# VH-VL binders against a5use3: the designs that were tried, part 17

Target 1, 222 residues: a5use3
Amino acid sequence: MVIHAIVPVKELHRAKQRLARVLDAHERRALSLAMLNDVLVALSYSPVSRIIVIGRDVETGHTARAHGAAFVIDQSAALNDALHQAAADIPDHAAALVAPSDLPLLGAEDVIALTCISGDKPGVAIAPAHDGGTNLLLVSPVVGWTFLFGPDSLTHHIAAARQRHLPVHLLRLPHLERDIDDIDDLIWLAQQPGDTSAQRLARMFLERKGAQLWQSSDMPPH

## First folded at step 3 (VH-VL)

Design s23 (framework fv_rovalpituzumab)
Fold by ESMFold2-Fast, scan of step 3:
Structure s23 (fold): chain C 222 residues (1-222), chain A 117 residues (1-117), chain B 107 residues (1-107)
Amino acid sequence: as target 1 above (222 residues)
Amino acid sequence: QVQLVQSGAEVKKPGASVKVSCKASGYTFTSYAMNWVRQAPGQGLEWMGWINTYTGNPTYADDFKGRVTMTTDTSTSTAYMELRSLRSDDTAVYYCARDIGYSLDYWGQGTLVTVSS
Amino acid sequence: EIVMTQSPATLSVSPGERATLSCKASQSVSSYVVWYQQKPGQAPRLLIYKASTRATGIPARFSGSGSGTEFTLTISSLQSEDFAVYYCQQYYDWPYTFGQGTKLEIK
């Protein structure tokens, strides 16, 4: 299977706004770029044939090109429209893998596992999010597919696959169930095994702003 | 060489509609959004909206919703902006401009639309 | 809407002098400010994006600075071709709004 990965990147100033109570704009930008770096590293060692980053920031474009990825300028107000745009140049026989830019624990082995469960036949493979969303989406072939990311997107993607008579494969990847969006996600990321760029930043923030982070957390007290 | 060439000046009566064209050349038309910006005589620039040139989906500024329609013809690399129910205060130079995600880098020469009785 | 306010409306300076133009946003726009130059009868020309990055081909005498709500465009050692109207634009959120312009004229 020939796979083109699409990594959509929200405008950096809109990213991680739930962290604004604790992290300033420069820190949130640094975290977003560190997570993008982690995702691009994982995809670079995976069996994907090409990586397409779609976004609007100059720095996002520089980061994409530094990793050998193509950069597509996002012309869209909505994520699904941006994914439709990014998929335009994917060949008819090829699959698309959508990987959010905020999964810093993504590894090449996860992409390999997703391709293995999907096999060589037409179909859809999904790694679900903790909140009922979609964190990894592999569609083979991508031609004719409609992206339905957003609230309850797992349910919507499953329905879309069924309507098109495509088999659906669900792969549970606990370390990818949580995209990093709020203070609790940041604390969780810092506590997970590993040493990604984003984890180093999260641990630094936790050490230097720990009291402030925990005061802003929705996690239960000890 | 990137060029955006707009249609010629128009004189319209109040209540009429005008459709301005913007023909792109020198780049892949569907790779960049097209913005529309107007400028009344002696006044500043006013953003009207943009269109995704690949999907054809427009986004309009609130002041123009209901009166403006933006479209594209990919086969001719041309963007269109139609403004309806024209008023005297719609008299302006209308520009198309290429969107590179963080700025407008190439602009058309402008189309003067005069609304007078 | 985010309102962009430029000052002064008109700045009268002599060739060879430094000009500093102000642009203020009604709320934080981070560094998402763009500067354009417009000469009579011409379309605007991109000068600066992301508050401080010069566009390709723009002379080094043009520099931008600022973040949040306050931004400046500085033109060191003014040349005759620099007398024009300058517009700032926020690219932070739609509708993408422009300032009213600052006209740079000979003293």
Scores: ipSAE 0.398, ipTM 0.771, lowest interface PAE 3.5, mean pLDDT 90

Design s24 (framework fv_rovalpituzumab)
Fold by ESMFold2-Fast, scan of step 3:
Structure s24 (fold): chain C 222 residues (1-222), chain A 117 residues (1-117), chain B 107 residues (1-107)
Amino acid sequence: as target 1 above (222 residues)
Amino acid sequence: QVQLVQSGAEVKKPGASVKVSCKASGYTFTSYAMNWVRQAPGQGLEWMGWINTYTGNPTYADDFKGRVTMTTDTSTSTAYMELRSLRSDDTAVYYCARDIGYSLDYWGQGTLVTVSS
Amino acid sequence: EIVMTQSPATLSVSPGERATLSCKASQSVSSYVVWYQQKPGQAPRLLIYDASNRATGIPARFSGSGSGTEFTLTISSLQSEDFAVYYCQQYYDWPYTFGQGTKLEIK
């Protein structure tokens, strides 16, 4: 299967606003870029044949090109429109893998597992999010597909697949059920095994701002 | 080479409509949004809105909502901006400009629209 | 909307001198500021993007700096072709907004 990965990146200044109480604009920007780097590293070691990053920032483009990824300028306010724009030039026979830029624990083995469960027949494979959303979406082939990310997107993507008479394969990946969006996610990321760019940065923030992070957290005390 | 070539000058009466065109060449038209910016004689630059060239969906500045329509024709790589219910204070040079996400890197030569009786 | 304010409105300088142009945003726009040059009868030309990055083909005498709410365009060793109007723009949020311009004129 020929797979083109699409990594959508929100404008850096709009990203991670739920962290604004404890992280300043420069720190949130650094975190977003570190997570993007982690996702691009994972995809570069996976069986994807091409990586397409869609975004608007200078640094996002620089990071994409540093990893050999194509950079597409996002003309859309809505995520689904950006994904359709990025998918426009994917060949009809090829599959599309949508991987968010905020899954720093993504590994090549996760992408391999998703392709294995999907097989070489037409179909849809999904790694669900904790909140009923979609964190990884593989559509093979992508031609004619409608992206439906947003609230309850797992249910909507399953329905879209069924309407097209495509089998759906669900692969639960606990470490990918949690995209990094708020203070609790940041603390969780710092505590997980591993040594990704985002984890190193999260651990630095926890060391420097530990009291502020825990006071703003809904997690149990340490 | 990237070029944006706009239609010629227009003279209109108050209450009329004007439609300015912007023909792009030297790049993939649908890869970048097109912005519209105007400049009254001796004044500064005023952003009117932009159009997503891939989807055809426009976004307008509040001052122009209800009077402006932006469209594209991908087969001719052309963007259009129509301004209705023209007033004398709509007299300006109207520019199209390519949006690369973090700047407007190429601009058309401008179209002078004069609104007078 | 974010208001961009440029100062001075007019700057009179001699060739070979240094010019410093100011642009202030009504709220933080991070580094999301662009500078354009406009000569009489011409469309604006991109000079600086992301506050400090020089656009392709722009001479090294042009430099940008700043972040947050205060931004500066500096032109070292002014040449005759540099006398023009300069505009700053923010692309941090919609609507995109421009400063009112600084006219650089020969003393």
Scores: ipSAE 0.584, ipTM 0.839, lowest interface PAE 2.2, mean pLDDT 91

Design s25 (framework fv_rovalpituzumab)
Fold by ESMFold2-Fast, scan of step 3:
Structure s25 (fold): chain C 222 residues (1-222), chain A 117 residues (1-117), chain B 107 residues (1-107)
Amino acid sequence: as target 1 above (222 residues)
Amino acid sequence: QVQLVQSGAEVKKPGASVKVSCKASGYTFTSYAMNWVRQAPGQGLEWMGWINTYTGNPTYADDFKGRVTMTTDTSTSTAYMELRSLRSDDTAVYYCARDIGYSLDYWGQGTLVTVSS
Amino acid sequence: EIVMTQSPATLSVSPGERATLSCKASQSVSSYVVWYQQKPGQAPRLLIYGASTRATGIPARFSGSGSGTEFTLTISSLQSEDFAVYYCQQWYDWPYTFGQGTKLEIK
């Protein structure tokens, strides 16, 4: 299977707004770029044939090109429109792998596992998010597919596959069920084994913030 | 060579509508959004909105919602901006400009729309 | 919406002098500020994006600086072709608002 990866990147100044109570704008931007770097490293060691990054920021474009990825300028306010735009660059017979830029623990082995469970026949393979969303989506072939990311997107993508008579393969990858959105996610990321760019930044930020974590946590002390 | 060529000057009566065109050449039309910006005589620049040239979805500034419609014709690489219910204070030069994600890099020559009683 | 305020409204300087133009945002726009030059009867021309990056073909005498709410466009050693109106625009959030402009004129 020929696979083209799409990595959508939200505008850096809008990214990780749930972390605004703990991280300033510069720190959130640095974290977002570090996570993008981690995702691009993982994809570069995976069997994907090409990586397409879709975003608006100059820094996002520089990061994409540094990894040999194509950079497409995002014309959309919504994720699904951006994915539609990026998919236009993919040949009809090829597969598309959507990998969010905020999965810093993504490894090449995860992509390999997703392609293995999908096989070489037409179909859809999904790594679910913890909240009923979709964190990795492989669709083969991509021609005619409609992206439905958002609330309850796992259910919507399964329904879309069924409507097109495509088999659906679900692969649970616990380390990818948690996109990094809030302080509890950042703490979790720092505690996981590994030494990705995002993990190094998370550990540094948490060390500097110390006592502030209790005041900005989504988990009340009681 | 990138070029944005706009339609010619228009004179309209209050209450009428005007539709300005912007024909793009020298690049892949659907790879960049098109913004619309106007400038009243002797005044500054006012952003009106943008249109996604791939999907056709527009985003309008609040001051123009309900009166403006932005569209594209990808077969001719042309963007359109229609402004309805014209008032005398809509007299302005209207520009299309290419959106590269972080700025507007190429601009049309401008279309003067005069609204006179 | 974010309001962009430029100062001064008009700056009178002589060729060869240095001009400093100010642009202030009503809230932080990080480094998402763009500068344009407009000559009479012409469309605006992109000068600087990201507060400090010169666009292709823009002479080195043009420089931008600033972050947060305060931004500056500096033109060193003014040439006759530099006398124009200059606009700043915030690219942080839509609507992408412009300042009212600073007219640079010969003393």
Scores: ipSAE 0.459, ipTM 0.783, lowest interface PAE 2.7, mean pLDDT 90

Design s26 (framework fv_rovalpituzumab)
Fold by ESMFold2-Fast, scan of step 3:
Structure s26 (fold): chain C 222 residues (1-222), chain A 117 residues (1-117), chain B 107 residues (1-107)
Amino acid sequence: as target 1 above (222 residues)
Amino acid sequence: QVQLVQSGAEVKKPGASVKVSCKASGYTFTSYAMNWVRQAPGQGLEWMGWINTYTGNPTYADDFKGRVTMTTDTSTSTAYMELRSLRSDDTAVYYCARDIGYSLDYWGQGTLVTVSS
Amino acid sequence: EIVMTQSPATLSVSPGERATLSCKASQSVSSYVVWYQQKPGQAPRLLIYGASTRATGIPARFSGSGSGTEFTLTISSLQSEDFAVYYCQQYYEWPYTFGQGTKLEIK
């Protein structure tokens, strides 16, 4: 299976607004870029044939090119519109893997597992998000596919696959069920085993801003 | 090598509609958004909106919602901006401009639309 | 919407002098400020993006600086072709907004 990964990156100044109470704009930008680096590292060690980053910022483009990824300039305010742009660069018979830029615990083994459960036959493989969304989406082939990320996107992508008579394979990956979006996610990330770029930043923030982070958290201490 | 060539000047009466074209060449049309910006005589620049050239989905500034429509024809690498219910204060030079994500790098020559009488 | 305010409205300087143009945003726009030059009867020309990065082909005498709400365009040794109107634009969020312009004229 020839797989082209698409990594959408929200404008850095708008990224992680749910962290704005505790992290300033520079810190949120640094976190977003660290997570993008983590995702690109994981994809570069996976069986993905090519990586396409779609974004708008100069720094996002530099980061993509530093990892040998293609950079597509985002022409849209909407995620699904951006994904359709990026998919234009994918051959009709190839598969598309959508991996959000905010999954810093993504590993090459996760991508391998997703391709194994999908097999060589046409189909859709999904790693669900904890909130009923889609965190990894593999569509083979990508031709004719409509991206439906957003609230309840798991249900919408399953319905889209059904309309195209494609089998759906769900792969539960607990460490990827939680995208890093709010203060509780940031604290959780800092506590997980590992030493990714984003984890190092999260731990630094927790040390320097611990009182503010825990005060804004719904999680019990420890 | 990159060129944006716009349609010619137009004179319209209040209440009419105008449709300005912008033909792109020298690059892959669908790789960059097209912005529309206008400039009234002796005034500054006013952003009207942009269109995603791959999907055809537009985003409009609030002041123009309800009376502007932006479209593209990818087969001819042409963007269009239609403004309806024209008023005398719509008299302006209308520009198309290519969006590279962090600036507008190439601009059309401008189309003067005069709304009078 | 973010309001961009340029000052002065008109700056009168002689060739060979340094010109400093100001642009202020009503709220922080980080470094998402773009500068354009417009000569009479012509479309705007991109000069600087990201507050301080010169566009391809723009002479070294043009420089930009600033972040947050205060931005400056400096032309270090004015040449005759530099007398034009200069616009700043925020690229931080839509609707994208421009300043009202600063006209650079010969003293």
Scores: ipSAE 0.160, ipTM 0.696, lowest interface PAE 5.0, mean pLDDT 90

Design s27 (framework fv_rovalpituzumab)
Fold by ESMFold2-Fast, scan of step 3:
Structure s27 (fold): chain C 222 residues (1-222), chain A 117 residues (1-117), chain B 107 residues (1-107)
Amino acid sequence: as target 1 above (222 residues)
Amino acid sequence: QVQLVQSGAEVKKPGASVKVSCKASGYTFTSYAMNWVRQAPGQGLEWMGWINTYTGNPTYADDFKGRVTMTTDTSTSTAYMELRSLRSDDTAVYYCARDIGYSLDYWGQGTLVTVSS
Amino acid sequence: EIVMTQSPATLSVSPGERATLSCKASQSVSSYVVWYQQKPGQAPRLLIYGASTRATGIPARFSGSGSGTEFTLTISSLQSEDFAVYYCQQYYDWPFTFGQGTKLEIK
């Protein structure tokens, strides 16, 4: 299977606004870029044949090119439109893997597992999010596919696959069920095993701003 | 090599509509959004909106919502901006400009629209 | 909407001198500021993006600086072709907004 990965990146100044009360704009930008770096590292060690980053920021473009990824300028107000734009240059026989830029614990083995469960036949493989969304989406082939990310996207993507008579394979990856979006996610990320760029930043933020982070969390303070 | 060529100057009466075209060449039309910006005589630049050239979906500035329509024809690599219910204060040079995410790097030559009785 | 304010409205300088043009945003726009040059009867020309990065082909005498709410365009050793109107623009948030321009005039 020839796989083209698509990594959509929200404008850096708009990213992670749910962290704005604890992290300033520079810190939120740094976190977003660190997470993008982690995702691109994982994809570069995976069996994907090409990585396409779609975004608008100069820094996002620099980060993409540093990993050998193509950078597509996002013209879209909505995520699904951006994904359709990025998928336009994917060959008809190829598969598309959508990997959000905010999954810093993504590993190459996760991508390998997703491709293995999908196999060589046409189909859709999904790693669900904890909230009923879709965190990894592999569509083979991608031609004719409609992206439906958003609330309840797991249900919507399953329905879309069924309408196209494509089998659906669900692969639960607990470490990828939580995208990093709010204060609790940031604390969780810091506490997980590993040493990704985003984890190092999260741990530094927790050390420097621990009282503010814990006060904004449902967890008790340290 | 990148060029944006706009339609010629127009004179309109109040209440009329005007449709300005912008023909792109020298790049893949659907790879970049097209912005529309106007400039009244002796005044600064005013952003009107942009259109996604791949999907055809426009985004308009609030001051123009309800009387502006932006469209594209991908087969001719042409963007259009139609402004309706023209008023005398719509007299301006109208520019199309290519959006590369962080700036407007190429601009059309401008189309003067004069609204007078 | 973010308001961009340029000063001065006009700046009179002699060839060979340094010109400093200011642009202020009503709220932080980080480094998401672009500078354009416009000569009479012509479309604007991109000079600087990201507050400080020169566009391809723009002479080294043009430099930009600033972040947050205050930005500056500096032109060292002014040449005759530099006398024009200069606009700043923010692309931090839509609607994208421009300053009202600073006109460079020969003293």
Scores: ipSAE 0.312, ipTM 0.726, lowest interface PAE 3.9, mean pLDDT 90

Design s28 (framework fv_rovalpituzumab)
Fold by ESMFold2-Fast, scan of step 3:
Structure s28 (fold): chain C 222 residues (1-222), chain A 117 residues (1-117), chain B 107 residues (1-107)
Amino acid sequence: as target 1 above (222 residues)
Amino acid sequence: QVQLVQSGAEVKKPGASVKVSCKASGYTFTSYAMNWVRQAPGQGLEWMGWINTYTGNPTYADDFKGRVTMTTDTSTSTAYMELRSLRSDDTAVYYCARDIGYSLDYWGQGTLVTVSS
Amino acid sequence: EIVMTQSPATLSVSPGERATLSCKASQSVSSYLAWYQQKPGQAPRLLIYGASTRATGIPARFSGSGSGTEFTLTISSLQSEDFAVYYCQQYYDWPYTFGQGTKLEIK
């Protein structure tokens, strides 16, 4: 299958607002770009044929271009509308892979696993989020698909596939069940094995800010 | 070459409506939002809103909500801005402008709308 | 809404001189600030975006600086074609807002 990846990126000044208690605007921007870098690295080593980044910031466009990705300017604030806009650049017969920009532990092997479980027949493959959402969505072919990201999106995407008579394949990937959105996610990311750009930055923030970060966390100190 | 070509000048009476067009060429119309900005004689620039050219969904500035409608025709790469219940203080040059996410990089030539009795 | 305030309203300068134009935002707009030039009878033309990045085709004598709430447009060695009205615009949040303009006129 020919796969076009879509990576939606929120405006950098609006991104990671749940981290505003401990990270200033510059630090949140740096974290968002580091996570985008990690996702683009993983996708560049995966079997995707093309990467489409959809966002509004100049820096997001520069980061996309540095990885050989196309940059589409987001004309809407709503995620699902942005995804439908980006999908317009995908040939009707091709598959779309939606990968959020805040999944810094994404590896090429994860994308390969999704394509293997999906096979070459029409269908939908999903890596669920821990909160009942969707963290990776592969739709083959993408023509006529409706993106339904948001609360309970796993249930909504399964229903959408059923309505279109497409089989659904669920692939549990524990390291991808947690997108990085708040302070507890940042602490978790820093503690995981690995050395991605976002992990290095998260560890630096933890070391430099120490008590401030732990005071803002719902996790008890060890 | 990117071009935005607007419809010609209009003279309207108070209470009438006006519909200004903006025909785009030289790029993929649905790839960029279209903004509408007006300028009263001798005054500064006032943002009226924008339209997502892919979805057709508009976003209006509060001062114009209820009186303005923005639409597109993707088959002709044309954006439209209709302003209703015209008042004398709606006399202005109305511009369409392409939004590349971080600026308005190309502007139409402007359409003068004069509202007088 | 974010209010943009430009100063001065009018700046009288001679060709060859340096002009410095100010733009202030009522709240931080980070670097989401553009500058436009408008000549009489013409549509505005983009000069600078991202507070300091020159648009394609804009001469090096135009430079922008600043972040947060205070921004400056500088035109070094003014030429006759530079006498125009200059507007700043924030694209940090909707509604997009413009300053009231600074008219650069020949002394």
Scores: ipSAE 0.261, ipTM 0.719, lowest interface PAE 4.5, mean pLDDT 90

Design s29 (framework fv_rovalpituzumab)
Fold by ESMFold2-Fast, scan of step 3:
Structure s29 (fold): chain C 222 residues (1-222), chain A 117 residues (1-117), chain B 107 residues (1-107)
Amino acid sequence: as target 1 above (222 residues)
Amino acid sequence: QVQLVQSGAEVKKPGASVKVSCKASGYTFTSYAMHWVRQAPGQGLEWMGWINTYTGNPTYADDFKGRVTMTTDTSTSTAYMELRSLRSDDTAVYYCARDIGYSLDYWGQGTLVTVSS
Amino acid sequence: EIVMTQSPATLSVSPGERATLSCKASQSVSSYVVWYQQKPGQAPRLLIYGASTRATGIPARFSGSGSGTEFTLTISSLQSEDFAVYYCQQYYDWPYTFGQGTKLEIK
């Protein structure tokens, strides 16, 4: 299977707004870029043939190119439109892997596992999100596919696959069920095993802003 | 080299429609969005909207919703902006401009549209 | 919508002098401000993006600064070709609004 990964990156100033109570604009931008670096590292060690980053920020483009990824300028107002734009660069026979830029615990082994359960025949493989969304989506081949990210996207992607008579393989990856979006996610990330760029930043934020961060969290202090 | 060439000047009566074209060359047309910006005589720049040149999906400024349609023809690398129900205050130079994600880097030469009775 | 306000409307200076142009946003636009130069009868020309990064081919005498709501364009040692109208634009959110312009004229 020839796989082209698509990594959509939200405009950096719009990213992580739910962290604004404890992180300033510079800190939120740094976190977003650190998570993108983590995702690109994982994909670079995976069996994907090419990585396509779609975004608007100049820093996002620099980060993509530093990892050998292609950079596509996002012309879209909505995520699904951006994914369809990025998929234009994928050959008809090839598969597409959509990996969000905010999964800092993604490893190459996760991508390998997803390709293994998918096999060599047409099909769809999904790693679900905690809230009924889709955190990893592998579609083989991608030609003719409609991206349906958003609320309840797991249900919508399964229905789309079934409508097209494609088998669906669900792979539960607990460490990828939680995208980093709010204060509780940031605290969780800092506590997980590992030493990714984003984890180092999260731990640094906890050290410097611990009281403020815990006061804004629904989790009990450790 | 990158070049955006627009259609020639138009004179229209109130209530008419005008369609301005913008032909791109020197780059891959579908890799960059196209914005439309107008400028009334002696006035400043007013942003009208943009179009995704790959998907064909437009996004319009509120002041123009319902009166403007932006389209593309990828086979000729051309963007179009049609403005309907013209009023005298629509008299302006209309520009197309290429979006590189963080700014507008190349602009067409402009098309003067004059609306008068 | 985000409103961009430029001042002064007209700035009269002599060649060789320094000009400082102001641009203010009605709300924070971070560093997403773009500056354009427009000469009579011509299309706008990109000068600076990201508040402070010069576009390719723009002379070093042009510099931009600012973040949040207050931005400045500075032209050191004015040349005769620099007398034009200057526009700022916020690229933070659509609609991508422009300031009303500052006309730089010979004193």
Scores: ipSAE 0.569, ipTM 0.831, lowest interface PAE 1.9, mean pLDDT 91

Design s3 (framework fv_rovalpituzumab)
Fold by ESMFold2-Fast, scan of step 3:
Structure s3 (fold): chain C 222 residues (1-222), chain A 117 residues (1-117), chain B 107 residues (1-107)
Amino acid sequence: as target 1 above (222 residues)
Amino acid sequence: QVQLVQSGAEVKKPGASVKVSCKASGYTFTSYAMNWVRQAPGQGLEWMGWINTYTGNPYYADDFKGRVTMTTDTSTSTAYMELRSLRSDDTAVYYCARDIGYSLDYWGQGTLVTVSS
Amino acid sequence: EIVMTQSPATLSVSPGERATLSCKASQSVSSYVVWYQQKPGQAPRLLIYGASTRATGIPARFSGSGSGTEFTLTISSLQSEDFAVYYCQQYYDWPYTFGQGTKLEIK
């Protein structure tokens, strides 16, 4: 299977606004870039033939090119349109792997597992999000596919696969069920085993701003 | 060399529609969004919206929603902006401009649209 | 929407002098500010993006600075070709918005 990975990156100034209560604009930008770095590192060790980053920021483009990834300027107000744009040059028989830029615990082993359950036959493999969304999506081949990320996207992607007579494989990866969007996610990331760029940064924030982070947390007390 | 060449000046009556074209050359048309910006005589620049040149999906500023339609023809590398229900205060020079994500780097020469009774 | 306000409306200076043009945003736009130059009868020309990065081919006498809500375009050692209208624009949020322009005229 020839796999082209697509990593969509939200504009850095719009990213992680739910963290604005405790992190300033510079810190949120640094976190977003650290997570992008972690995802690109994981994909670089994965069985993918090409990595395509789609975004709008100069810094995002610099980070993508530093990892040998292609950078595509995002012309879209909506995620699904950005993914269709990024998929434009993927060969008809190749697979597309969509990996969000905010999954800093993504490892090559996760991508390998997803390709293994998908096998050599046409199909769709999904790692679900905890909220009923889709955190990893592998479509093989990608030709004719419609991206449906958003609320209830797991249900929508399963339906799209079935309508196209493609088998669906679900791979539950607990460490990838949680994309890093809010204060509770940041605290969780800091506490997980590992040593990614984003985890080191999250741990520094927790050490320096722990009282502010916990006071702003929506997690249940004790 | 990147060029954006727009259609010629138009004179319209109130209530009419106008469709301005913008032909791109010197780059891959579908790699960058096209923005539309207008400028009334003696006034500043006003952003109207942008269109994704690969998908054809537009995004319109609120002041123009319901009256504007942006389209592209990728076979001719041309973007179009149609403004309907023209009023005298729509008299302006209309520009197309290429969007590289963080600036509008190349602009068309402008198309003067005059709306008068 | 984000309102961009430029001052002064008109700035009269002599060739060889320094011109300082101001642009204020109604809310923080970080460094997401672009400067354009426009001469009569011509389309705008990109000068500065990211508040401080000169576009390709723009002379070193043009410099931009600022972040948050206050931005400045400085033109040192003014040349005759620099007398034009200058616009700032934010690309922090849609809709994109422009300042009303500062006309730089010869004294």
Scores: ipSAE 0.428, ipTM 0.787, lowest interface PAE 3.2, mean pLDDT 91

